# Designs tried in a protein design chat: VH-VL binders against Alsin (ALS2). Part 38

Target 1, 196 residues: Alsin (ALS2), of Homo sapiens (Human) (q96q42r690to885)
Amino acid sequence: GYIASLHELATTERRFYSKLSDIKSQILRPLLSLENLGTTTTVQLLQEVASRFSKLCYLIGQHGASLSSFLHGVKEARSLVILKHSSLFLDSYTEYCTSITNFLVMGGFQLLAKPAIDFLNKNQELLQDLSEVNDENTQLMEILNTLFFLPIRRLHNYAKVLLKLATCFEVASPEYQKLQDSSSCYECLALHLGRK
Key: E = the ipSAE of ESMFold2; O = the ipSAE of OpenDDE; V2 = 0.75 times the mean of E and O plus 0.25 times the DockQ between their complexes.

## First folded at step 20 (VH-VL; framework fv_diridavumab)

Design y3 (from w7 with light chain S35N; at its last look DockQ between E and O 0.06; V2 from the best seeds 0.00; counts 0 for: pae O 5.1 > 2, placed apart)
Fold by OpenDDE, look of step 20:
Structure y3 (fold): chain C 196 residues (1-196), chain A 119 residues (1-119), chain B 111 residues (1-111)
Amino acid sequence: as target 1 above (196 residues)
Amino acid sequence: EVQLVESGAEVKKPGSSVKVSCKASGGTFREHAISWVRQAPGQGPEWMGGIIPIFGSAKYAPKFQGRVTITADDFAGTVYMELSSLRSEDTAMYYCARESYWEDYFDYWGKGTTVTVSS
Amino acid sequence: QSVLTQPPSVSAAPGQKVTISCSGSSSNIGNKYVNWYQQLPGTAPKLLIYDNKRRPSGIPDRFSGSKSGTSATLGITGLQTGDEANYYCGTWDSSLSAGYVFGGGTKLTVL
């Protein structure tokens, strides 16, 4: 049922937030602190990615908290952050994806390869753990790329859970319509970003 | 305890602009939206807009769209509200109020900043 | 003028009960949590009730809130002289680009 799905989402969202927090603190922050990262443009692009990653991380954390509050009966379904602040959520994801895309198009990963190689090698186990990539033959930069795209994987889950929540409301109700509309927005964005 | 400290009273001429500051202390500045609410003499509160500092983007009431600018300085823990093209009807007490990011209420209020617009 | 409608004034004797109504629409009270604010003379508004019926810490239980449909009600029992103030309902309105809206306010006089 939808309750079980919500519990699962809450649990996985908390774990996901923790993972993103670790990525932010143990990967992105140290990367930004490296000397000779490349051109000014490359560094700026990476900074933008990191900044928007951090904002997204914060928002996901808040969403997790709202899920907990809902499941414990403290707040109603409409208080879920993905619903209440859907526009902010979607915009944040869009902006983040744009930043990653810009970074990628500009050859950011290629440019980071050399200056970050020692750092990545030193933190290989961490990268593998965070990305859940167990293939030792996977290049570290590819793993890093995987980490950057981790947030996008949750969009489908958000869409699904909103649809399930909609079943709790009358079809003619404003709540039902809002949940359906929001779900569609998340799904659309997920599809759009998933193709990049 | 959370405190919102606003800047001092302002006297402005019509057509000028005013910038009021609100410094938050005793809590996590980035976790809460700060809204600006004004109250004209003898009138009820009127929401002007708000900002979530971590995101940096503000939202405004339609009435003030294009005339008000809300910004935040995370390092200073301060939110600013700038109102341009001042009119006599802008004479009011201007409050900053804290809102939980995902809650619908203002739990802490500043003491207010009086802005007087007179020729 | 205000998006939310309140009676301009209510009055009662000490110890009595008063209710203050707040009327809105589906785009605000109908879909959002209603909050109540108390404003004593010469002071900033203070959160009195949030999420329709919840009391912040320090607010006595003689203050209560309820919501039904597109209307909300603030109840005050055991009226005290110190309760003389202006009371405002407030909520978010989706029709106003997610803006917050207040009622016109109700002046409570303790006779």
Scores: ipSAE 0.017, ipTM 0.605, lowest interface PAE 5.1, mean pLDDT 89
Fold by ESMFold2, look of step 20:
Structure y3 (fold): chain C 196 residues (1-196), chain A 119 residues (1-119), chain B 111 residues (1-111)
Amino acid sequence: as target 1 above (196 residues)
Amino acid sequence: EVQLVESGAEVKKPGSSVKVSCKASGGTFREHAISWVRQAPGQGPEWMGGIIPIFGSAKYAPKFQGRVTITADDFAGTVYMELSSLRSEDTAMYYCARESYWEDYFDYWGKGTTVTVSS
Amino acid sequence: QSVLTQPPSVSAAPGQKVTISCSGSSSNIGNKYVNWYQQLPGTAPKLLIYDNKRRPSGIPDRFSGSKSGTSATLGITGLQTGDEANYYCGTWDSSLSAGYVFGGGTKLTVL
């Protein structure tokens, strides 16, 4: 029931953080350390992506750690940070997805300079593993797109877990209403961002 | 741009406690790790500990464990540092500093507040 | 006794180059990113270099950083009178249970 759903939230948040952390440390940080990445406009857009990705990675990592402490405490649903501070989470996801969309619309990874493209090609197996793409013939640019849009899937998972938590309360209760409303917000955002 | 503001200077007697606050103007604050760093006259900075206001868990440097308490108001984003059992060696400038999302450094510092411990 | 060791002072004439060293251990500089902070007289510390060598926006390229093994170096070229300040290295240290440590500082005097 309630405890099982809290453990699901905590476990899946840690797994998602591990994915984001690997992307940041093994892909974004090394890529941005290269001397020549491309034109000024392309580099500025990529730097914005990295900035917003770093915020998400930081937020998700701290949220995962806080859920471990939460599971040992009183466990009041209204004290869940993802519920209590949902606007911060929603805004952070929106800002990130806007940044990656802007970058991709302007040509994306294909417009990076040769050293950056070479780096990405050399790391294609890692990118494929991180993106969970199963098709051996998937092109690098499709792998990158899949990888950097993984956060949409996470929003759906938040909505699902929050709804599971809601079912542990009476429909007329304040807890049920807050959890259901929050679940709806995450699902609505996921659908909106997924159509871009 | 982001400005961190500590509460006003304080003069304290040995054995007493001091509580200093830190608040941001012009930026994001409550989702960042906010640290307290002190600097005695003529000395280098010394990290005391930190907290992320929305998550509420504080971390402390081992030297200050048991004497310092860091708390936060998670909606207001105000961070507090309370140092107890004050000694003359605690006379210092006390800064709050914000950790970057990139994780390894403090990108913004307050202007600092003086705590003076004397008889 | 700072975990990170810096020379206490360094001096040079305007226009010259100076380097400031920071020596640590495998529990800090050896496996963590090194940052540098500038503290002008009467002011708070200010981030100068992060991630070993990166400059924040607004820091001129005459400031540089590098790291080798358990040592880090801040380089300053084209010295100006306004560079007269204390300079601190800083990094996380795993031997202190994720504690942040600073060097003792290096006072730069521009002659």
Scores: ipSAE 0.497, ipTM 0.784, lowest interface PAE 2.5, mean pLDDT 88
ESMFold2 (binder alone), look of step 20: mean pLDDT 89; pTM 0.919

Design y4 (from w7 with heavy chain S57T; at its last look DockQ between E and O 0.54; V2 from the best seeds 0.00; counts 0 for: pae O 6.1 > 2)
Fold by OpenDDE, look of step 20:
Parts: sequence; structure tokens; C-alpha cells
Structure y4 (fold): chain C 196 residues (1-196), chain A 119 residues (1-119), chain B 111 residues (1-111)
Amino acid sequence: as target 1 above (196 residues)
Amino acid sequence: EVQLVESGAEVKKPGSSVKVSCKASGGTFREHAISWVRQAPGQGPEWMGGIIPIFGTAKYAPKFQGRVTITADDFAGTVYMELSSLRSEDTAMYYCARESYWEDYFDYWGKGTTVTVSS
Amino acid sequence: QSVLTQPPSVSAAPGQKVTISCSGSSSNIGNKYVSWYQQLPGTAPKLLIYDNKRRPSGIPDRFSGSKSGTSATLGITGLQTGDEANYYCGTWDSSLSAGYVFGGGTKLTVL
């Protein structure tokens, strides 16, 4: 049922937040501190990616908290952050994706490869743990790329849970419509960003 | 450029309340936490609490819990701090500061509002 | 009284180097990034260092930060008269309901 799905979402959201937090603190921040990262423009693009990643991480954390509050009966469904602040969530994802795309287009990962190689080698196990990539043949830069795109994978889950939650309301109710609309927005964004 | 503009100096009697405002401009107001930090004369800064306007939920330092209320007006781009049951020890400069997206530091500060509590 | 401990004062001549220490615990400096703030007389605190060692735009490379264990250090090289100020370390503390904590401050005097 929908409750079970929400519990699962809450549990995985907490883990996801923790993972993102680790990526932010142990990967992104140290990367930004490296010397010879490239041109000023490349560095600025990476900074933007990191900043927007941090923002997204914060929002996901807040969402996790809202899920907990809902499941414990403290707040109503409308208090879920992905619903109540859907515009902020969607915009933040869009902005983040834009930043990553810009970084990629400018050859950011290629430029980062050399200056970051020692750091990535020293943190190989961490990268593999965070990315859940167990293949030793996978290049570390590829793993890093995977980490940058981790947040986007969660959008489908948000869409699904909102649809399940909608089943708890009458079809003619405003709540039902809001949940359906929100779900559609998340799904559309997930599809759009997934193509990039 | 991000600017935090605080309200003017206040002189209050013990037991009364004071409400200080902080207007943010030049940035994304709703998405950043705004914290209140006070500094008594000759002392270091002390974090009181903060709010993220878009969420409307404030966090408070335990020391001020129950006596301080932080609110936000998104339309006005303004955050408020109300401190009740004022004491002489509350005499201080009160700063609003913006928290970065990293949530570890304050990157912009207001000029401060002097609050004097005296009989 | 402050959660983070700093020396009350440090002094040095122009052109010299000074270090300001900040000691905390596992619940704050041990687990969180440390920031440093400069407060000139009669002004609001200004962000000087963030993420232990990073400088905001406009902060000269004379200022440096480091962190080890539960302690952080601010370094200032090539001291100038304009560096005379109070310096505060700060970070979040998980034991204080995720509140932000400051050091007691260090008065830097340029001789």
C-alpha cells in the first residue's frame, strides 16, 4: 500500500541524503580545493555545480524530515516538501542539471582528470561505495560522473510515491488533483533530465 | 550584491519585547537561511537562531528557546527576530546573517542593530 | 564559556606571521567545517575563511586556515596594520540542537 511505499521512501530518502552529504563534504569540497583545476571558467563552473548540489542536498534533507513528520502523524500530506515546495524542488533540479551540463560541455571532466587523479586514487574505495560501482575496471572519472548525476535518479521515485498517495483521496478532490499534477511534473522533469 | 539591511536601534525596558527586522536584497532571499547573531559589549558573537523563509520553520539555540521568535515575510523579503522578557543582559548588537548553501558559514552580514535594555 | 576556545590575544610586528588556534570537540570542529570571521572595530563580522581553509573572493592569500582533529588554526602572514581586529572561529555543533557556535575571539594587535 501507499503507507508502505512512503516508509520505503522515507528510509531511502534518509540514506540518499546521507550519501549526498558525503559526496558534498568528501568529494566535491575537496575537489574544489585542488590546485590547477584548469581555467578560471572551468573552476567557476565546478563551483556552480557544487553550490547547486549543496542546495539540492539541503532540500532533499528537508524532504526527508517532512516525510518523517507525515508518517508519524504530525503533519498532513500537503506538508511534504516535494509537494508543498514543488516549484523550488523542480527548479533546483533543473538548475543543477544545467550546471552539470555546462560543466560537461566545457570539457570539465576532461580538465579535471589530471589534477584530480591523485585525489580520486586516494579515495577510490569511497567513490566505489558512494556510487555502488563494484567493477574495478571502471575509470574513476566515470564513477565521479555517476556521482554527479545521482540526484536525478530520485525524481522518478518522487513521482511514483505521489501517485500512490493520490489514491488516498477522492478523484474529485483538490488534493488528488494536486498530487497528480505534482507527480506529472516530477516525471516530466525526470524524463527530460534523463535524456541529457 | 547581497545586502542585509536591519532596522534601527532600540531602547527597551526590562520585561518588554523587541522586534528587529532584516531585509535581504540582491539575492535569493527565500532559499537561504537567515540567522540572528548577537554580540554583547566586549563579548564574542552568539548564535540565537535562524529561519529559511521558503520553509517557514525556525531553529533556535537552546538558550533562547521560548523567548525568541523568528519569522519571515517572503513578499517583503524580510526576516524578523522578536525577543521577549528582555533583561539587561540582552543589551547587545544584533546581527542578521545569511547562511550559505553549504550550511556551514555566514557569508553576508547586516550592519547590526543595537538593542539597549535599561530601566 | 564559549564552546570553542581561542587565545584571548595575539600580537606581532608588521610583516610577521601569527597563528590563532581554535579548539573544540568531536561534536563541532571534529565533524564540521570551520569558518573564520574578522571583525574590525565598530563593524560587523566578515567571513574570512570557510570550509577550514577556503578563502572568499577578496580575501588575500595572506590568510590561511587549517584543521586537524578537533582543532583549527588561522594563519596570517605579512601582517599589516589593517589586520588589527578580533578574529572568531565558528562551526555547527550537533550536540547543541544543530546550533552554530563561535569561539571566544582573539584580539590581534599589530605592534
Scores: ipSAE 0.016, ipTM 0.611, lowest interface PAE 6.1, mean pLDDT 89
Fold by ESMFold2, look of step 20:
Structure y4 (fold): chain C 196 residues (1-196), chain A 119 residues (1-119), chain B 111 residues (1-111)
Amino acid sequence: as target 1 above (196 residues)
Amino acid sequence: EVQLVESGAEVKKPGSSVKVSCKASGGTFREHAISWVRQAPGQGPEWMGGIIPIFGTAKYAPKFQGRVTITADDFAGTVYMELSSLRSEDTAMYYCARESYWEDYFDYWGKGTTVTVSS
Amino acid sequence: QSVLTQPPSVSAAPGQKVTISCSGSSSNIGNKYVSWYQQLPGTAPKLLIYDNKRRPSGIPDRFSGSKSGTSATLGITGLQTGDEANYYCGTWDSSLSAGYVFGGGTKLTVL
């Protein structure tokens, strides 16, 4: 039902936020604090990734907190922030995924200076745990790629949950149409970004 | 190029209220926490509270809890701060400031607006 | 009284180095990231350092930050007369009265 799907959205958003927050605090902030990360161009590209990641993490965290408050209120679908401000969410995911793609096209993590690579190697078990890659034989660069592309999975989850919410309304209703349209937008974006 | 603009200076009597506004141009605003920070003459800044316009939930510094109300008009991109029961000690420069996505600092500040409390 | 303690003033000659300390506790500097703000006379504060030691775009590398334990330090080398300003540290405080806290400020005088 409707309430169960709202709880699913809130619970999964909080879990996703926790993962992004851990990546930010345990990997990105320490990495960016190193004195030698690489060339000026490499540092600029990594800083752009970090900037867009931080925006996404911030947005998701605030959205999770908002959903907790929403569940204690009137719970009208039209007042869901992910619907009301869907372009902000879609744009934030797109900007992040573009930034990581640009970084990887230009050489990615392999271009980082030795102190940065050493930091990442020392933290390989943490990276593997955060990425949910449980194959202990997975190489560091593959773990990093899996970790930083997790947001595409989340877009699909949004589409799925929004569709579940839509089925709780009659197809002629404005609520159904808004939820279905938003679900379609998230799925379309997930497919587009997944092709890259 | 983010620019924050507070509403114009105000002169108020003790016991009254003041309401100031903050708008932004040249960058993102509505999804950031927008804080109010005041600075009395000769003193350091003092955080009063903040709000994220798209989410509408405000937080307040304990010193101002009960006297300050922070609200937002989400789609207009405007944040308001109302301070009640004004005293001469409330005479200060009032700034709006944008919280960064890293959550630990304010990356852009308005030029501030003066609130003077006198008879 | 400020939660974060800074010396009220420091001074140095042009071209010299100056440091400004900021002392806090385990509820703030000890487990949070520190930022520094510069306030030139008659102007609003401006972000100078964030995340303990990172510089925003446009801030020259003669400004530096560091943190150890419950203390943070702002360093300025190659001091210029235009650096005369008040400097404030800032951070979140995770105590029961959680909120953002600033130091009381340090007035830098360039002789």
Scores: ipSAE 0.556, ipTM 0.808, lowest interface PAE 1.9, mean pLDDT 88
ESMFold2 (binder alone), look of step 20: mean pLDDT 89; pTM 0.919

Design y5 (from w7 with heavy chain F55S Y101S W102S; at its last look DockQ between E and O 0.02; V2 from the best seeds 0.00; counts 0 for: pae E 9.5 > 2, framework grips, placed apart)
Fold by ESMFold2, look of step 20:
Structure y5 (fold): chain C 196 residues (1-196), chain A 119 residues (1-119), chain B 111 residues (1-111)
Amino acid sequence: as target 1 above (196 residues)
Amino acid sequence: EVQLVESGAEVKKPGSSVKVSCKASGGTFREHAISWVRQAPGQGPEWMGGIIPISGSAKYAPKFQGRVTITADDFAGTVYMELSSLRSEDTAMYYCARESSSEDYFDYWGKGTTVTVSS
Amino acid sequence: QSVLTQPPSVSAAPGQKVTISCSGSSSNIGNKYVSWYQQLPGTAPKLLIYDNKRRPSGIPDRFSGSKSGTSATLGITGLQTGDEANYYCGTWDSSLSAGYVFGGGTKLTVL
């Protein structure tokens, strides 16, 4: 139902925020604090990734807090932040995914200097846990790719939850149309970004 | 760095309404009250009212009660002021200003925007 | 009419001292913190003094504030030509629907 789907969105958003916060504090910030990271171009691309990641993390944290407040209020569907401010979400996810794609196309983590590669290898168990990869034989670079493309999985989750919410309204209603259109936008973006 | 940016200048006819926005950047915008203060040419500042964005709780000066509505979109970091039944006396610079955490003074001000009421 | 009364103008020579008064009542200055704002020509007001006498970062110590009873005073020593501005006192007022009030302003001329 409607209320159950709202709680699903709120719970999973807070869990996603917690995961992004851990990636930022345990992986990105320590990595960028290393003295020797690599070439100027590679470091600048990684710094852009970290910048966009932090902005996305902030957006997700705000969204989680707003959903908690929303659940104690009137719960009017059109007031959902993910609908009302969909362009902010779509833009933030696009900017982040573009930054990580640009970094990876230019060689990515393998072009970092030895101290950075050593840091990532030392933390492979943490990276595996954060990425939720089941196969413990997965190579480091595959773990990193899975980890940094988690936001595409989140976009699919948004589309799924918005579709669940839409089914709680009559097909002819304006609520149904907004929720269905928004679900399609998030799914379309997820597919586009997944192709690179 | 905390910054407040008002929307662009507007020219309005008497009897109409104006809605001015204030977008905050570079701070914990949601926890601080945001006020609207106007200043007619050659006059001192005049407090119109304010709002705490996260709560949506607004307070208005008695002079403007019933004509002014202050709202917030706390997620977007934007505060709005709508002034209705405009008169020529409403021609002024309109500022948004942030209250300090103690709520006793305004520590950050926008550059202001002009609303001109003419026929 | 202003709830807080200030002299309309004051003037002094560079290097001199000037004071600007702000008179209120028990519903405002008498039990609330007073702030002072400087407004240079063509700009928005800027916080100069808060909590009756405290200076924010970047404000020189030649600016001072004080409060006694229902009256507040802004003092400026070592007057500079760049101090030429309008000065406003401000405080909360608990009378008539409790709101923030500004003084009518004092134009400081440095001559």
Scores: ipSAE 0.011, ipTM 0.441, lowest interface PAE 9.5, mean pLDDT 85
Fold by OpenDDE, look of step 20:
Structure y5 (fold): chain C 196 residues (1-196), chain A 119 residues (1-119), chain B 111 residues (1-111)
Amino acid sequence: as target 1 above (196 residues)
Amino acid sequence: EVQLVESGAEVKKPGSSVKVSCKASGGTFREHAISWVRQAPGQGPEWMGGIIPISGSAKYAPKFQGRVTITADDFAGTVYMELSSLRSEDTAMYYCARESSSEDYFDYWGKGTTVTVSS
Amino acid sequence: QSVLTQPPSVSAAPGQKVTISCSGSSSNIGNKYVSWYQQLPGTAPKLLIYDNKRRPSGIPDRFSGSKSGTSATLGITGLQTGDEANYYCGTWDSSLSAGYVFGGGTKLTVL
């Protein structure tokens, strides 16, 4: 049911936050500290990706907290971060995706391959664990790429949850309409970003 | 356990500036806003402002607007508070405090940094 | 001077109950969650109550919080000598970017 779905979302959101946190601290941060990271431009692009990744991590963490508060009956549904701060959330995802795209288009991953090869090899198991990629034949850079795009996976889930939540309200209620509209926004963004 | 470690005591002259640091350990520092709260001797706490380290967005109390600057080194897990144009009334204990995820309260506090402004 | 108003002092004997009031306005307590902080002498404030009535881990159930309208109340039952401290209410104020506001504080003396 609806409550079960929310619990599942809360659980998965916490795990997702933890994963992103690990990616940030154990992958992105060390990568940024590597010597000979290509051109200044490449480094700046990576820094931007990392920064916006961190911002998403923050928001996802906040969302997780808001879910917990909601489930415990402390706060109302409107206090959910994905709803209350929908604009911020959506914009942050858009910005992040833009950063990744820019990094990718500029050949950032290709440029990162050489200077990061030792680091990636040393942390292969971690990369595989974080990405849940079990195929040993998958290139480490591909795994890294997968990690960078992990945040985008949650957008569809958010849209679905909001729709479910809407069922708890009268169709004629402003809450219902807001939840429906928000869900649509998340869905649209997910579709748009999924095409990139 | 989350700990906020602040820089050492400061003695400053009127008109000068002071910069206090707050470093978080034992947790995810970056995902929480850090506020600065001061307390003059015999007085209650006074919120000065806060920053979300990841975003770099800072908010200030109107009283300190234009005189206080709060910054963050996200990767270092350190937040800074700089107060300029110091006056004797600025003599106080300066605390950094972590805002909860909901931003409704401060769940962890530093031990405080004593700033003394004297001629 | 403080945005939130508290009694300057309260006192009671060990084992007794005390209440500390915190009065605000619609822009703060009226529409925001209230927190309470305990400050022992020579120490930093410690979170005692959050979200009007919730206790952080490690805070005994002797401490309680409530909110009604533009006022909040901290309750302490089974008063202990170790409870002697200053207590501050706090909340966010939505008016003109006032930020977080504290009460003037209440000194609790255990007789």
Scores: ipSAE 0.015, ipTM 0.587, lowest interface PAE 7.5, mean pLDDT 89
ESMFold2 (binder alone), look of step 20: mean pLDDT 90; pTM 0.931

Design y6 (from w7 with heavy chain T28S; at its last look DockQ between E and O 0.57; V2 from the best seeds 0.00; counts 0 for: pae O 5.3 > 2)
Fold by OpenDDE, look of step 20:
Structure y6 (fold): chain C 196 residues (1-196), chain A 119 residues (1-119), chain B 111 residues (1-111)
Amino acid sequence: as target 1 above (196 residues)
Amino acid sequence: EVQLVESGAEVKKPGSSVKVSCKASGGSFREHAISWVRQAPGQGPEWMGGIIPIFGSAKYAPKFQGRVTITADDFAGTVYMELSSLRSEDTAMYYCARESYWEDYFDYWGKGTTVTVSS
Amino acid sequence: QSVLTQPPSVSAAPGQKVTISCSGSSSNIGNKYVSWYQQLPGTAPKLLIYDNKRRPSGIPDRFSGSKSGTSATLGITGLQTGDEANYYCGTWDSSLSAGYVFGGGTKLTVL
C-alpha cells in the first residue's frame, strides 16, 4: 500500500541524504581544494556543480524531514517538500544537471583525471562504497561520474510515490490533481535528465 | 552583489520585546538560510538561530529557545528576529548573516543593529 | 563561555607570521568544516576562511587555514598593520541542536 511505500521512501531518503552528504563533504569539497585543476573557467564550473549539488542535498534532507513529519501524523500530505516546493526541487535539479553538462562538455572529467588521481586512489574504497560499484575494473573517474549523477535517480521515486499518494484522495479533489500533476513533472524531468 | 540591510538601532526597557529586520537583496532570498548572530560588547559572536525562507521553519539555539522568534517575509525579502523578555544582558550588536549552500559558514553579513536594554 | 577555545591575544611585528589556534571537540571541529572570520574594529565579521582552508574571493593567500582532529589553525604570513583585528573560528555543533558555535576570539596586535 501507499503507507508502506512512504515508509520505504522515508527510509531510503534518509540513507540517500546521508550518502549525498558524504559525497559532498568527502569527495566534492576535497576535489575543489586540489591544486592544478586547470583554468579558472574549469574550476568555476566545478564549483558550480558542487554548489548546486549542495543545494540539492539540502533540499533532499528537508524532504526527508517532511516525510517523517507526515508519517508521524504531524503534518498533512501537502506539507511534503517535493509537493509543496515542487518548483524549487525541479528547478534545482534542472540547474544541477545543466551544471554537470557544462562541466562535462568542457572536458571537466578529463581535466580532473590527472590532478585528482592521487585523491581518487586514496579514496577508492569510499568511492566504491558510495557508488555501490563492486567491479574493480571500473575506472575511478567513471565512479566519480556515477556519483555526480546519483541525485537524478531519485526523481523517478518521487514521481511514483506521489502517484500512490494520489490514490488516497478523491479523483475530483484538488489534492488528487495536484499530486498527479506533480508526479508528471517529476517523471518528465527524470526522463529528460536521464537522456543526458 | 548580495546585501543584507538591517533596521536601525533600538533602545528598550527590560521586559519588553525588540524586533529587528534584515532585508536581503542581490541574490536568492528564499533559498538561503539567514541566521541571527549577536555580539555583546567586548565579547565574541553568538549564534541565536536561523530560518530558510522557502521552508518557513526556523531553528534556534537552545539558549534562546522560547524567547526568540525568527520569521521571513518572502514578498519583502526580509527576515525578522524578535527577542522577548529583554534583559540587560541582551544589550548587543545583532547581525543577520547569510549561510552558504554548504550550510556551515556565513558568507555575507549585515552591518548590525545595536540593541540597548536599559532601565 | 565559548564552545571553541582560542587564545585571547597574539602579537607580532609587520612581515612576520602568526598562528591562531581553535580547539573544539568531536561534535564540532572533529566532524564539521571550520570557518574563520575577521572582524575589524567597528565592523561586522567578515568571512576569511571556509572549509578549513579555503579562501573566499578577495582574501589574499597570506591567510591560510588548517584542521587536524578537533583543532583548527589560522595562519597569517607577511603580517600587515591592516591585519590588526579580532579573529573568530566557527563551526556547527551537533550536540547543540545543530547550532553554530564561535570561538572566544583572538585579538591580533601588530607591533
Scores: ipSAE 0.019, ipTM 0.658, lowest interface PAE 5.3, mean pLDDT 89
Fold by ESMFold2, look of step 20:
Structure y6 (fold): chain C 196 residues (1-196), chain A 119 residues (1-119), chain B 111 residues (1-111)
Amino acid sequence: as target 1 above (196 residues)
Amino acid sequence: EVQLVESGAEVKKPGSSVKVSCKASGGSFREHAISWVRQAPGQGPEWMGGIIPIFGSAKYAPKFQGRVTITADDFAGTVYMELSSLRSEDTAMYYCARESYWEDYFDYWGKGTTVTVSS
Amino acid sequence: QSVLTQPPSVSAAPGQKVTISCSGSSSNIGNKYVSWYQQLPGTAPKLLIYDNKRRPSGIPDRFSGSKSGTSATLGITGLQTGDEANYYCGTWDSSLSAGYVFGGGTKLTVL
């Protein structure tokens, strides 16, 4: 039902935030603290990825907190921040995915300096755990790609939960239409970014 | 690029309240936490609290809990701080400041506005 | 007093180096990221260092930051007359129910 779907959104958002927060604190912050990361161009692209990732992490964390408060309040669907401000979330995901795509197209993690590569190799078990890659033979580059493209998978989850919420309303209702339209926007973006 | 502008200076009597505003131009505002920080003459800054306009929930420093109210007009992109039961110790420069997405610093500050509490 | 302790003043001649300390506790500096702010006379504070030691764009590498345990340090080399200002450390503090705290400030005088 409606309440159950709201709890699903809140619970999964909290879990997603926890994942992003761990990536930020255990991988990105230590990596960016290294003295030598690579060429100026490579470092600039990585810094852009980190900046956009941090924005996503921030927004997802605040969204999760707002959903906890939302569940103790009035619970009107039109007041959901992910629905009311969907363009902000969609744009933030797009900006992030553009940044990671630009970084990877230009050579990505393999062009980092030796201290950065050594850091990533030393933390390969942590990276594998965070990325949820089960194949122990997976190359470091593929682990990193899986890890930094996790947000695309989250967009599908938003689309699914928003559609579940929509089914709690009459098909002719404004609530149904708005929830279904928003679900379609997240699904469309997920498909678009998944091709990149 | 981002510019924060506080409302004009105010002179108030003890026991009254003051409400100051903060507007932004030239950048992101509504999805950032916007904080109020005050600074008495010759002293260090003191964080009072903040709000993220699109989420609407405010948080407050314990010292100001119960005396300060921070609100936002999300559409207008304006944040307000109201401080009640004013005392002479509240005489200070009041700044609005934007929190970074890293969450551990303020990346843009307004020029500040003076609140003077005088009998 | 402020929960973060800084020396009230430091001074040195142009070209010299100074350090400014910021002492806190496990609920703030020990567990959170430290930032430093420069406040030139008559102006608002300006971000100088974030994430313990990183510099925003436009801040020269004469400014450095470090953190050890519950203490943080701002270093300034090659002092210039324009560095004369008040310097504040800042961080979140969990013991104050998630409040942000600043140090009391250090006035740097360039002789």
Scores: ipSAE 0.585, ipTM 0.818, lowest interface PAE 1.9, mean pLDDT 88
ESMFold2 (binder alone), look of step 20: mean pLDDT 88; pTM 0.916

